# VHH binders against tRNA(Ile)-lysidine synthase (tilS), part 36

Target 1, 344 residues: tRNA(Ile)-lysidine synthase (tilS), of Thermosynechococcus vestitus (q8dih2)
Amino acid sequence: MWGIHHARLHTTLKTQQWLPLGSRILIALSGGQDSVCLTRLLLDLQPHWQWSLVAVHCDHRWRADSTANANFVQQLAQKWHLPCEVVSAPDLPKTEAAARSWRYQVFESVAKALDCTHVVTAHTQSDRAESLLLHLLRGTSPDGLATLLPSRSLGAIQLVRPLLGMTRAQTAAFCQAYGLPIWQDETNHNLEYRRNRLRLELIPYLQQHFNPNVEEALAQTAELLASDRAYFEAEVERLAPTVLREHPPALDRLRLREFPLALQRRLIQCFLRQHLKRGLNFRVIEAVRALMTTGNGSQTASLPGGQHLRVCGRWIELVRPMPPPPAPVPPDPGERSPPPSPLY
Short names: E, the ipSAE of ESMFold2; O, the ipSAE of OpenDDE; V2, 0.75 times the mean of E and O plus 0.25 times the DockQ between their complexes.

## First folded at step 15 (VHH; framework vhh_h_nbbcii10_fgla)

Design G1 (from J3 with A116S; at its last look DockQ between E and O 0.79; V2 from the best seeds 0.00; counts 0 for: pae E 3.1 > 2, framework grips)
Fold by ESMFold2, look of step 15:
Structure G1 (fold): chain B 344 residues (1-344), chain A 132 residues (1-132)
Amino acid sequence: as target 1 above (344 residues)
Amino acid sequence: QVQLVESGGGLVQPGGSLRLSCAASGYESFTFSSYALGWFRQAPGQGLEAVAAISSSGGSTYYADSVKGRFTISRDNSKNTLYLQMNSLRAEDTAVYYCAAKYGSLDYSGSPEWFSWEYDYWGQGTLVTVSS
């Protein structure tokens, strides 16, 4: 039955075009209240959008009731005449990181097999608020606070989160009002998980004593940070060819001086991501930025992997350790070892 | 973007009256008078029901048969506000009431133009309970 949440989601999809007319959409259906709510909403909106809908259930098999969960999802999908693929996990480490990585691999694989252009997950406004708080408490960059984007690329498909405008309380109320069966996951109440403690203890405290709409406020902050991130990513992409030199790797420090601090940092970050495998952090970015105004030959301390950056005139060049001398071999008369390149 | 906020709901006895308000706001380009407006309601276990609609100028109104003669829709374009005066309330009027806005004209040739899927903006809702 078409209600207010259908109307609101329909409006959002009209203005944002996250799920264009006629799209083939893969729905991540866990059986929990949020995924059941999402699936019902999309099925009810389908006639207006002419979508092709298929569900996928990822069975992690790390819980005793995982077979019952998968059966629940399959029965629900059959009742709703919704094609549903169930994919069982191989033997994975029982960590959230491994499970999440595997799920996203499944989404890409199943979407490719079924010619889906989009995958949707049931992340809510509450999830976005929780993720922002977790990242804040851990300490992270503003980009790391831009959590749970409404739409982003996932390989060749778009990952969309249509429920970011609904709280967990609203999806629960939706399911109850429409008599939708849901799978109760008892781990949602396990306080040994930091996210569950935040959800069950901290957020209710904030709602009661500070702002009853704190989930919306936090999710809005994440959204504002996401738009800032998108702007800077686009500017860096546009400016990078004029500042970054690929061969040998270097930054044009005179060009960098022309930009505001935020762009300087992001262009340096872009450069370092292209050339360092790990160890990129704020301190490294600032050490490189300091070289914009130092004398020729100035350099950073060694970075992970033994590399550093050094001023060479207009350029801040990436310097790798000098390659070890070649093993002694008799040279033929016409061959000489080349001098090392200035960078690499 | 357009924001709609309803107010004026509450508990009322059968035969009583309530006046609902819907305050509209938006970014710099928002022009309230460019929008046709409507009131919808959703009772528990029921779908969204159109209650009343009013043209962008305020010159034309439309009412569901279930509320004709009892409810009056009006708008004040100088205050960016839509109203619903509800008189002679009945138990079956119990619902959450939502205001909605549609850019452009409203065609009164039939009910389809005020169906909920055609409206672009929706308020948060205000609860009206009619009981003893």
Scores: ipSAE 0.399, ipTM 0.800, lowest interface PAE 3.1, mean pLDDT 86
Fold by OpenDDE, look of step 15:
Structure G1 (fold): chain B 344 residues (1-344), chain A 132 residues (1-132)
Amino acid sequence: as target 1 above (344 residues)
Amino acid sequence: QVQLVESGGGLVQPGGSLRLSCAASGYESFTFSSYALGWFRQAPGQGLEAVAAISSSGGSTYYADSVKGRFTISRDNSKNTLYLQMNSLRAEDTAVYYCAAKYGSLDYSGSPEWFSWEYDYWGQGTLVTVSS
């Protein structure tokens, strides 16, 4: 039955073209409320868009009911004539980050295996707001607040979040209205998880005492920040070749000085990210910026990995620790002279 | 971003009347008069139903058979507002009512303009409850 959410999603998809006509799409189906909602919506829209739809369920094996959840998803998929793959996690660290990383790896892998060009996840407007708050509370750059983009690349596939325009309340109402079965995860009520604390305590408090539309407001802010980020990323991409030297690695400090502070920092960051695997922070960026106006031979403190930056005329050069001198090649054990031929 | 905001919904007794309004706002470049407008409704457990539509100029209107003679759609382009006068309300009229906008004109030849997926913008909806 075609409803308002169908219409809205259809309109959004038509406008944004996130999921082209005839695309093969992998649906991340957890069995939870949001994923079930997404799946049903996509199935209902399928005749119009001519998608090939496949579902994937990631079993983290963290919960005692994980098998039951997987079975639930399989049954649901079967009922809906939706092909479904279930992937069970290996022994993973029991962290949200690890779980997330693994899921995305699975999405990419399964999509590739099934020739899917798109993967869809059931992130909602509520999720976007929550993510923004989490990032804000832990401290982040403006770019870090641009959470949960509607679409992003995941290797060779495109990840799309079609439900970012829907709240969790709306997805709940949808599932109820259409009598959709949902898997209730008991962990959703566990306040040990920061996300659950946001959902169950903080956001309701904010809604009650500050702004009843806080979720929408935060999601909108995230969207605006995403657009800003995109702009800066494009600028950095455009300008990077003009200020970054690859061989040997260096920054043009004279050109950098001509850019606004925001671009200076971003270009420096871009450079450092290419050479530093870890330890990039505000302090390091500022240390490099300071080199823009210092005398020849000035250098930063040692950076992670034993590298430092040094001023060489116009250039801020990356100095790598010299590899330890090759261990002296042990002298070639002299050709053992063949034992003298026995004098017969 | 173009926003449609419905108002005027509420509780009414059978036989009563309500007037819904939909205010459009957006970019300075948004030309309200360039959009055909429509009212849709969704009752609990039911699908989205087209109720009424009006052309960009307001010269042409269309009504669902279920509301014909009882409902009147109108627009004020100077105020960027769409209206739905609902008279002789019935229990079966209970639904969330949505305002929608479509760029261009309405085609009455059984055209897809009457279908919800042809519209470009949607409001958040306003609840109309007809109960004794």
Scores: ipSAE 0.695, ipTM 0.905, lowest interface PAE 0.7, mean pLDDT 91
ESMFold2 (binder alone), look of step 15: mean pLDDT 81; pTM 0.837

Design G2 (from J3 with E118Y; at its last look DockQ between E and O 0.69; V2 from the best seeds 0.00; counts 0 for: pae E 3.5 > 2, framework grips)
Fold by OpenDDE, look of step 15:
Formats: structure tokens, C-alpha cells, sequence
Structure G2 (fold): chain B 344 residues (1-344), chain A 132 residues (1-132)
């Protein structure tokens, strides 16, 4: 039975071409309502698009019911004649970040193994709004607010989020309308998780007291910010070769001065990211910017890793700590003079 | 982005009438007159059904058999608005009604479901409830 959500998704896919005709697609299937919704929609559209579909379930092994969840997913996949791989997590830190990282690694690995060109996840508009709020509340750059892009690269694979146009309420309604079985995750009600607090408390409060369409509004904002980010990234990519020297690593401070402040910061950031593994922050960027107008020989404080930047004429050069002097080469043990030949 | 916004839905008694409107708006040079338009509906537990369609010029119309003689589709290109006059409403007409736009002409040779595959824009829908 083909419905409005099928039509909308089809239209979106047709317009955006995120999932080309005949593509082999890996579906992240958790068993929850969103992933079940996505899977059913893709299966229903499959005859038209001629996709090869395969599912992957990531078992985090965090919950006592994780095995039961995996079995549920397998049974569902079997019922739908969908090949499904189940991958169990190794001993991972019990953090959301670690779990996320592992999942994406699994997606990439399994996709490669199965010759999938695309991976799809069931992130919704609601998820996009939540992510934006979480990032906003913790403090982030504008780029950090451009959460959950509709499509991004995952190594050689394309990650696509086809449900970003659907709310969680809509996916719930879809599953109910079509009688789809859903795995209920008990952890979804645990308020210890910040995301759940957003879902269960903050967003409803915002809906009630500020904007009933707050999810849509935030998701749209995220989209706009994504566009801006993409523009700046393209500009940085274009301009970086004109201001960044690789050997020896340096910044053209005269050229940098010609750019708007936003580009200066982004170009400096781009440079520093190439050389600093950690510790890049606003203060460091501003310290480098200050060198654009200072005298020759001026330098930053020591950066993480013992590096600093120094003005050398037109260039802001990255100065690396001098390798410790080579250990004094132990004096070549003098050629032991051959013992005097016995005067035979 | 082109937006289609439906209005006019509500509760009506059997035998009653409603007029739905769909207003098209967009930041881009959306030429309303270049789009064929259609009304679709989805009842609870049912699939999406094509109700009526109208060509870009308004010269050709299509109606589902279930609504033929009762519903009238029309458009005002000067107002970027699509209409659906619904008369003699029945309980089975209860559904969310969606406006949709397709660039170019309509091909009426396919099934109603087939038509839905080619539309470029969809509205959010308006609920029509026919109940005593």
C-alpha cells in the first residue's frame, strides 16, 4: 500500500538523486520505529528504483535485551526477504560517542564488504532539531549547528538520511498505519541521557510555550546553516592554496589581511588543523590573527605540541620544536692498534 | 522552495459540501501556470488515492470514479491557487487531502498511484472528516 510518505520520499529522492537507480544500499536497521519506517519505505520503492537492499544491525550489547532486539530485527528482515547482517560490538566504552563511532565504522566496513555504495540511516527531522539544540546548548560554532546533513561521505561510501523530511511523530504514525512491528527500547525513557531529556521534556515545553513547530523551525535552521557551511568550505578550499604554504608550513599574512574576518579565521583554522592534532580553539586562532599586523619576529605562545607561529616577513611560519640534539655519537672506539707482531 | 499549503478542510456532515484550496508559494521563480496540479487523499489505513487532476492550462481535468460528478477541480493561475469543490460528501470521503504539483503535462493513461510518482511538490495536507 503506497501512501503520502512514499510519494514524498520518492519525490525527494527523484529531486536530490541521493540514492541512484540500481544502487546497492545498506540500511541501518535498529528495530526502532524510525529504522523500521525507513526500511519499509525503501522496500516499497525498491521495484521502482531497482535498488539492491541489505540491512545491518548493530548490537551494542549494552542492554540485557540486545540479543532479543537482534533476533527481532533478523526475523523482521527475513519476513521482508531482506538480507541482514548483525554485528556485535566489542567491549566499548558505554558512551554515546563511542557507540556512534563504532556504528559508523561498522556501516563503512559492512558496506565495503557487501559492495554497497550507499548507507542509509533513519535520522528524522526531530533528530536534526535535537542535535542542533544539543550542540547549541553546549556551545559551538555556526558550523557545528549544521547538524545531520542529508548526505555526506563516509569514506568511499555515501551516507544518506532519507527521513530528514519526516518527524518522529510521522514515522510513528506510519508504522502504526501499516501495522509494522517496532522494537521498544526501554532506554528511550531514561532521562539520564541528554537526548531523552530534550525529547521528553525540553522540546515539548518549547512546543507548548514558544513554537508548536519548533522541530521544523530548528531543522530548517540547520539546513540553512549547512548551506552556509558548504559555501565557506568551498571558499576555503579555493583560497587555501593561495595563502597556505606547505613547505615550509606558513601563512601569507598579507594575503590573509585582504579577506573578510570570517575567511581569515577559517583559513587560519584550516592551516592549524593540518599541523595541530589537538588544542585548536578560538583563542589560538585569534593569536594567529594578531600576527597579521605585528612586527617581524613576533610569535605566539607555545601551542599544543610545543609548536608556535612566528612572523617572518610576509609569512607566518610554523616553528616546530627542535629535535633534541642527536645524542653525542659515542667516540668511535679508537682502532685498537694491533698488538705488536712478536719479533719472531 | 516551493510550498503548497492546503486549507478548507474540516468536519462536515454527510451530504454536505467543502471547498479546499491549495496556495502555491515559493522564493524561486515558480511559474504556477507551468504545473499540472492534483488532489490526492489518504484515508486511515488506506493508500494514497488520486482524487482529481487539472492540466497547467486548466483545459483538461481528471476525476477518480469515486468522486466523479461530486467533486470539481479548478485553478486560478492569477492567484497561484488550486481548488477542489466537494459536494455530496460521504463518510468514505474522510481522508487527509493533499495538493500536488507536477511540472508540465499530465499523463492520464496510468493508474492513480502511477500519477503520484511524477509529482514534484506535495502539500502538508488538510483533514476532511465526514461524519454524522
Amino acid sequence: as target 1 above (344 residues)
Amino acid sequence: QVQLVESGGGLVQPGGSLRLSCAASGYESFTFSSYALGWFRQAPGQGLEAVAAISSSGGSTYYADSVKGRFTISRDNSKNTLYLQMNSLRAEDTAVYYCAAKYGSLDYSGSPEWFAWYYDYWGQGTLVTVSS
Scores: ipSAE 0.694, ipTM 0.901, lowest interface PAE 0.7, mean pLDDT 90
Fold by ESMFold2, look of step 15:
Structure G2 (fold): chain B 344 residues (1-344), chain A 132 residues (1-132)
Amino acid sequence: as target 1 above (344 residues)
Amino acid sequence: QVQLVESGGGLVQPGGSLRLSCAASGYESFTFSSYALGWFRQAPGQGLEAVAAISSSGGSTYYADSVKGRFTISRDNSKNTLYLQMNSLRAEDTAVYYCAAKYGSLDYSGSPEWFAWYYDYWGQGTLVTVSS
């Protein structure tokens, strides 16, 4: 039976066209409340959108109950007549970064095998708010605060997050109202994890004492930053061929001077990202930007990896370390005299 | 880009009355009088049910059979506000009530569930409880 969350999701999908009519969609189904909510919503909307739906469950094998979790997901999918693939992890590092990277590789691989054009994950408005706060506390750039985009490319497929309009409280209420079984993750209440402390302590405090709609407010901020980021990325893509030289790598500093500060920084960042192995940060960008107005021969200090940038006329050129020349053959010991070494 | 905010819900005894309001706002292209509007409700354990609808001009109205004669939908285009006057309330009217908007003409198929399919904007809802 269609409820308000079906109506709202349907409206969003009509407007945004993230999951076009007839799409073949891979659903990331963890068994948790958000993924079960997402799956039920898409199954209920399926007759109106003519989607082909298939689920994938990524079993990291990190928790003692991971096999029971996978069995729960398979039984739920079977009950719902939803094809479901289970992919078990090889032995991989037990970090969130490694797990996330592996999951996205699985999504791309399974989608290719099953000819899916889209993958959906159950990230919520609450997740977006939490991610913005975590990134803000790390002190990242505005681009780093544009977290959890509603739609983005993942290799040859589109990754879509249809639940960014629902809070975690709303997905929980949905599952309860529709009697949906969910997998209870024992670590969800463990305050040793930073995201759990934010979710269980900080967000409720902000809701009670500052803004009852703080999750929506933070998620909207992330969306506004995402649209700004998209604008600047498009401008950099358009302008880069007129400013960046590839052979040898250089920046046209006369052209750079024509642009506002924001574009100067982003064009320099684009150049450095293409040519530096590591060590790209705000300090480096500003050091290169300072060369826009310095005399010929001015240069940055050595960057990580031994590289630096140097003014050569209109160009700021990347200078790589040279292999050392062959050492001079030292004279025989009887031929050398120690020079005097005065020091002022 | 249209935002709808409902108000006026609360607890009322059977036979009582409530008046719901829905304030609409939008960005540069928003013109309230270009939208057909409706009230929907969702009771616990039930799906979304169309309650009443009103054309963009206010000249045509639709009511579910269960509320005819008891509920009156109206709009004030100068205040960007939709109203639902609810009289002779019954326990079965207990639900969260949602305001909804659709650009252009109201398209009627004879199925209230199908009417929800056509709406483009939805409010957060206001709870109406009719008890004892």
Scores: ipSAE 0.337, ipTM 0.772, lowest interface PAE 3.5, mean pLDDT 85
ESMFold2 (binder alone), look of step 15: mean pLDDT 83; pTM 0.858

Design G3 (from J3 with Y27F E28T S29F F30S F32S S33G; at its last look DockQ between E and O 0.71; V2 from the best seeds 0.00; counts 0 for: pae E 4.0 > 2, unsure alone 61.9 < 65)
Fold by ESMFold2, look of step 15:
Structure G3 (fold): chain B 344 residues (1-344), chain A 132 residues (1-132)
Amino acid sequence: as target 1 above (344 residues)
Amino acid sequence: QVQLVESGGGLVQPGGSLRLSCAASGFTFSTSGSYALGWFRQAPGQGLEAVAAISSSGGSTYYADSVKGRFTISRDNSKNTLYLQMNSLRAEDTAVYYCAAKYGSLDYSGSPEWFAWEYDYWGQGTLVTVSS
């Protein structure tokens, strides 16, 4: 039975071809409202797209109820005649970063074993808005605000986020209207975690007092920044061989002067990413850029690892000490990962 | 931005009338490569139901059996607007009503899935409640 969200998703998939006819698709099914909504939508669309669907549930084993959650997901999949794989976490650090990295490794492994070409997660328009706000509040480049792409490569498979056109309120209403069972995760209410405070306190405040459609507005901003990022990444890739020297590492400062400020910064960033593991920030990029117009022998201050950049004629060269090893970069004090959310 | 916006919904007594409008922006209904237009509805706990459709010229119309003789679809291409005149309203007409557009001719079996498959632009919906 098709509702309006089936029609809208179907139209988007026809236009964008993120999940081509006949694809073998791995669905990340956490049991939460968004993943249950996604799974039901894809099952209802399946006859029109000839997809092969299989679910995967990642059990982090962090909570006493994690086995009950996995059992809930398995029973739901059985009811829906949907093949479902459950993968349990090894002993990994209890951070969101470690959990997310593990989940994506599971997606690649399971997709390879089952010959899936695509994996889908239930990230919503609300998630995209939240991610943009989190990155903005922490301070980041425009590229860092281009969060949660609708489709991207994940190793040999494509990761697709079909629900970026739906808010969390809409997925909740969908589940309610169709009587879909969902698993409630208590960590969604833990205000100790920054993302949960943003979701439960800041976003509702913005909706009530500023813009009832703020989630859509922020998600559209993230999409516009994503297309700008893609353009600049392609330009840097094209230009880098003409500006960057690898052996020995250097920047051609005469060539660099020919480019607009935005490309100067991005070419320098590209160079520094190749040679600095940590400590890359705006201040460092600008210190290197200043060397474009200084005299021979000018140099930056010492960078992490004891390295620095020095002007040698037309070149800004990377200079390395012999030894000691590079100093570690301190952790960013402004962010803590929450426990894994049910958002697949 | 391409947008379809419905208006004219509300609460009405059984036997009453309403006229729904759908205004398009960033998108022209009738130029070279004309569009067919339709109204769909979704009642609480129900699927999407095709209500009425109209060809680009206005010369061909479709009505669901449940509304035939009571509802009239029309279009004003110069105002980029689609209309649904709803007369003799019944409690069973209570639903959110959606405006939709597709390029070209209609091909349907009368099922919501077939109609919805053919349409590429959708409005946000307007609620019609028929109740004492």
Scores: ipSAE 0.271, ipTM 0.747, lowest interface PAE 4.0, mean pLDDT 84
Fold by OpenDDE, look of step 15:
Parts: sequence; C-alpha cells; structure tokens
Structure G3 (fold): chain B 344 residues (1-344), chain A 132 residues (1-132)
Amino acid sequence: as target 1 above (344 residues)
Amino acid sequence: QVQLVESGGGLVQPGGSLRLSCAASGFTFSTSGSYALGWFRQAPGQGLEAVAAISSSGGSTYYADSVKGRFTISRDNSKNTLYLQMNSLRAEDTAVYYCAAKYGSLDYSGSPEWFAWEYDYWGQGTLVTVSS
C-alpha cells in the first residue's frame, strides 16, 4: 500500500540519486522502529527501482535478549522474502563508540562479500538532531556539528541514510499504520544513556518550552553546517599542496598569512592530522599560527609524541625527536679465555 | 527550493463545505509551462489516493470517482496557489490532504497510487475531518 512516506522517499531518491536503479543494497536491520520502517519502504519501492535488497543484523551480544532480537529480525526478513545475514560481535568493549565502529566494519565487510554497492541505515531527522545536541553539549568544532550526512563513503561502498527527512514520530506512525512488528528494546528507556536522556527528557522539554519544531530546526542546522564543511574541505584539499610540504614535512608560513583565519586553521589542522595521532586541539593550532609571525628558530612546546614545530625561514618545520642514541652495546663480554688446562 | 504549503483543513459536519489552499513557492504557475498540480489524500489505515489533478494549461482535469461532482480543483496563477473546493463532504472524505506538483503532463494511466510516483514535490498536508 503506497503512502505519503513512500511518495516522499521516492521523490527524494529520484532527486538525489542516492540509490541508483538496479543497485544491490545492504539494509542495516536492527528490528527497531526506524529500521523496520526503512526496510518496508525500500521493499515497497523495490519493484520500481529494481533493487537487489539484502539485510544485515548486527548482534552486539550485550543484552540478554540479543538472541531473541536476532531471531525476530530473521523471522521478519523471512516473512518479507528478504535475505538476511546475522553477524554476532566478538568480545567488544561495552561502549557505544566501539559498538558503532564494529557495526560499520560489519557493514563494509558484508557489503563487500555480497557485492553490495550501497549500505542503508535508518537514521532519522530525530537522530540527527540528537547527535547535534550531544556534540554541542560536549563541545565541538563547527565541523563536529555536521552530523549524519545523507551520504558518505564507507571504503568502496556508499553509505546512505534515506530516512533523514523523517522524524521518529513519523516512523512510529508509519509502523503503526501498516501494522509492522517492532522489536522493543528495553534499554531505550534507560536514562543512564545520554542519548535516551535527550530523547525522553531534554528534547520534549525543548519542544514544549522553546520550539515545537526543534528537531527539524536542529536537523536543518546540521545540514547547513554539512554544506559549509564540504566547501571548506574542498578548499583545503585544493590549497593544501600549495602550503604543505611533505619532504621534509613543513608549512609555508608566508602563504598561510594570505589566507583567511578559517583557512589558516584548517590547513594547519590538516597538516597536523597527518603527523599527530593524538592531542590535536585549539591550543595547538593557535600555537602553530603564532609561529607564522615569530622569528627564525621559534618553536612550539612539545607536542604529543615528542614532536614540535620550528620556524626555519619561510617554513614551519615538523621536528621529530631524535631516537635516543642506541644504548651503548654492552661490551661483548670478552671471550672468557678457557681456564688454563690444569697441568697434571 | 520548491515548497508547497497546504492550508484550510479542519473539522466540518457531513454535508458541509471546505476549501483547501496550496501556496507554491520556488516555481511560478504559468500556462506555458509543462507541469501538473494535484491533490492527494490519505485516510487512516489507507493508502495515498489521488483526488484531483490539473494540467499546467488548466485545460485538463482529473477527479477520482469518489469525489467527482463534489470537489473542484482550480488554480490562481496570480497568487501561485492551488485550490480544492470540497462540497457535500462525507465521513469517508476524512483524511490528510496533500498538495503535489510534477514536471510534465498528466498521465492518466494506471492506479491512483501509481499516479503518485510521477510527482516531484509534496506538501506537509492538512487534516480534514468530517464528523457529526
């Protein structure tokens, strides 16, 4: 049965061409409301788009009901004649970050194995708003607020989020209207999780007291920031070869001075990211910027890894700590002369 | 960016009348253009149903059998607004009504649901409730 959400999604897909005609698509299917909604929509659109659809379920094995959830998903997939792979997690740290990383690895691996060119996830407008808020509250750069892009690369695969134009309320209404079975995760009500606190307490409060359309407003902000980020990334990519030297690693401080502050920071960041694994922050970037106008021989404090930047004429050079001189090879304990044979 | 914004929905008694409006922005209504405008509706638990459509020239109109003789689709190019006059409303007309726009001419082939595939822009909808 074709509905307004089918029509809207179809229009979006037609306009954006995120999921080309005849594509083989891997669907991340958790069994939850949003993923079930996405799966049903794609199945209903399948005759028109001629997709090959396959589902993957990631079992994190964190919850006692994880097996039951997997079985639910399998049964649902079977009912819908949708091939489904279930992948169980190895022993993972019980962090959201680890779980997320693992899931994306699974998506990439399974997609490759099944010759899928696209992976789709059921992130919603609500998710985008939540992510933006979480990042904002913890403190982040503008780029960090550009959360949940509609499409991104995942290795050789394209990750697409077709439901970013739908709210969680809309997906709920969809599932109800079409009588779709949903796996209810009890953990979704656990306020120990920051995300759940946002969903259950903060966002409703904001909706009630500040802006009833706060989710949409935040999602739009995220979209605008994504556009700005894309622009700056393209500029950095274009300009980086003109400012960054690879051998030896250095920045052209004279050329950097010609750029707007935003580009200076981004180019410096780009350079530092290539050489620093950790510890890149606002202070470090500003320390490097300060070197643009300082005298020859000026240098930053020691950076993580024991590296520092030093002014050498036109260049800000990355100086690596000299490996400690090889510990003096202990003198080869001289060949103990065999004890003189006892002269019997 | 093309935007369609519906208005005029509400509660009405059986036999009553209601006029829906759809304000379009991002494109201009013109008789020289190649496009179509339409009204769709979705009742609770039902699919999207084509209600009425009008060609860019205004020379061709489509009505669902269920609304024929009761509903009238029209447009005002000067206001860039699409209208749906609904008379003799029935309980069965209760639905969210959506304004839609498409490039190209009207295609009357296929089911009303299939007809929706051709449309390129959708409004947010306005609720019409017909109840005593």
Scores: ipSAE 0.721, ipTM 0.910, lowest interface PAE 0.7, mean pLDDT 91
ESMFold2 (binder alone), look of step 15: mean pLDDT 77; pTM 0.802

Design G4 (at its last look DockQ between E and O 0.84; V2 from the best seeds 0.00; counts 0 for: pae E 2.9 > 2, framework grips)
Fold by OpenDDE, look of step 15:
Structure G4 (fold): chain B 344 residues (1-344), chain A 129 residues (1-129)
Amino acid sequence: as target 1 above (344 residues)
Amino acid sequence: QVQLVESGGGLVQPGGSLRLSCAASGYESFTFSSYALGWFRQAPGQGLEAVAAISSSGGSTYYADSVKGRFTISRDNSKNTLYLQMNSLRAEDTAVYYCAAKYGSTGSPEWFAWEYDYWGQGTLVTVSS
């Protein structure tokens, strides 16, 4: 039965061309509300788009009901005549970050194995708003607020989030309206998780007291920030070769001075990211910026890894710590003088 | 991007009347008169149903059999607004009503939902005693 959400998704897909006609698509199916909604929508649209659809379920194995969840997903997939792969996690750290990383690895791996060109996840507008809020509350750059892009590359595969225009309330209503079975994760009510606090307490408070459309507003803000980020990334990519020297690694401080502050910072950041694995922050970027107008021989404080930047004429050069002098070669154990020949 | 915003929904008694409006907005280059427009509705547990459609010029209108003689679709291109006058409302007319737009349809308005390019958020119409 074709509904408003089918029509909207179809229109979106037609306009954006995220999932081309005849594409083989891997669906991340958790069994939860959003993923079930996405799966049903895609199945219903399948005759029009001629997709080849396959599902993957990631079993994190950290919940007592993980096996039951996997079985639920398998049964659902079977009912819907949807091929489904279940992948169980190895011993992973019980962190959201680790779980996320693993899932994306699985998506990429399974997609490759099954010749899928696209992977779809059921991130919603609500998820986008939540992510933005989480990042905002912890403190981040504008780029950090550009959360959950509609489409991104995952290696050679395209990751698409078709439900970013749909709220969690809408997905709930959809599942209810169409009588779709949903796996209820009890952990979704655990307020120990920051995300759940946002979902269950903060966002409702904001909706009630500030803006009933706060989710949409935040999601739109995220979209705008994403577009700005994309612009700056493209500019940095274009300009980086003109300002960054690779051998030896350095920045052209004269050229950097010609750019707007935002580009200066981003180009410096780009340079530092190539050489610093950790410890890049606002202070470090500003320290490098200060070198653009300082005298020859001026240098930053020691950066993570023992590196620092130094002004050498036109260039801000990355100075690497000298390798520790080779450990003194232990003195060659002197040739043990052959034992004196026994005096016959 | 074209935005459609429905209004005028609410609670009405059987036999009553209601007028829905859909305001269209877009970029400066947006030409409302170039869009065919339609009203769709979705009742709880039901699919999306076409209710009425109107050509870009307003010269042609189409109605579902269930609403023929009771509903009137019209447009005001000077106001970028689509209307649906609903008379003699029945309980079975209870639904969320959606405005939809399609670019370039100078001929017969498309009756199928998947032909439309833009959708509103919808307005709820409840017919109850």
Scores: ipSAE 0.767, ipTM 0.931, lowest interface PAE 0.6, mean pLDDT 91
Fold by ESMFold2, look of step 15:
Structure G4 (fold): chain B 344 residues (1-344), chain A 129 residues (1-129)
Amino acid sequence: as target 1 above (344 residues)
Amino acid sequence: QVQLVESGGGLVQPGGSLRLSCAASGYESFTFSSYALGWFRQAPGQGLEAVAAISSSGGSTYYADSVKGRFTISRDNSKNTLYLQMNSLRAEDTAVYYCAAKYGSTGSPEWFAWEYDYWGQGTLVTVSS
């Protein structure tokens, strides 16, 4: 039966078209309250959207009750006439990063096998607030605070987070009000995990002493930062062909000088992301930006991976690492400038 | 784009009265009179129930059978406000009340929740001794 959360989600989906009419959708169903809430909402909306729905359960095999959890999910899916695939993890490192990476690989693989165009996860407004806080406490950039986008590409499919308008308290209340069975995960109260500490200790403290609506406030900040980031990404995409050269990789420093500082940094960042595997940070971006006004032949220190950038006329060119040299032979004395410094 | 804010809820004894208000606003080109409006309610463990609906002009109104004769929907397009006058309140009227809006030129109110495009945050009405 339809309640206010059905109505609100329906309206959002009409406006944003995250899950277009007739889409083939893979639902990530863990059995927890948020995923059960999401699944019930989509099943109730299905007649209005003509979706094809199928669930996937990712069994990490980290806990003794993992088989019971998978059985719970399968029984729930059967009761709801929802096809459900269960995928068990190989021997993974027991870290959240490895588990997350594996889950998204499973989503992409299962969606391809079942011809799904979208995958949905049950991330909530509360998750978005928590992620913003974790990133802020880490000291990240504004782009790093634009967490948990409502929709993004995941390989050939779209990853959609339809519950970003609902808090964890609201999904709990939804499940209670509609009598939905949920799987309780005992590790949700383990304070050894930083996210659980934030959820169980910091956020309640902020709600009690600072702002009872802090989750909404933080999620709104993440959304505003995400829209700003999207604007700049679109501008960079539009401008990049006029500034970036592919062969050999280079930046047009005369064109780059025409733009405001924010666009200079983002165009340089775009270039470096295309050519550096790791080690991209603010210091590297600023080192490259400094070359906009230096003399011909100026260069950065060696970057992670052994590459550096060098001024060549109007271009700042990427110089790739040299192969290991043969045993040294005394060269002519051509060494004139200080060696490049490593970037820090 | 359109924002709806309900007010006027509270605790009332059976047989009492309340007036709910829903203030509507929008950016720049917002025209309240182009919207059909409705009141919905949701009690714990129940679905969203249509209570009353009113056309964009205010000329047509519809009511749930459970509230006919007791509730009156009205709108003041000059104040961008929708009202629900609730008289002879009963315990079963206890719910969170939501206002809703749908852009349209039909002139007829809409009765089903999935037809509406904008929803308020809700105001709680409790009818108890």
Scores: ipSAE 0.440, ipTM 0.823, lowest interface PAE 2.9, mean pLDDT 87
ESMFold2 (binder alone), look of step 15: mean pLDDT 84; pTM 0.870

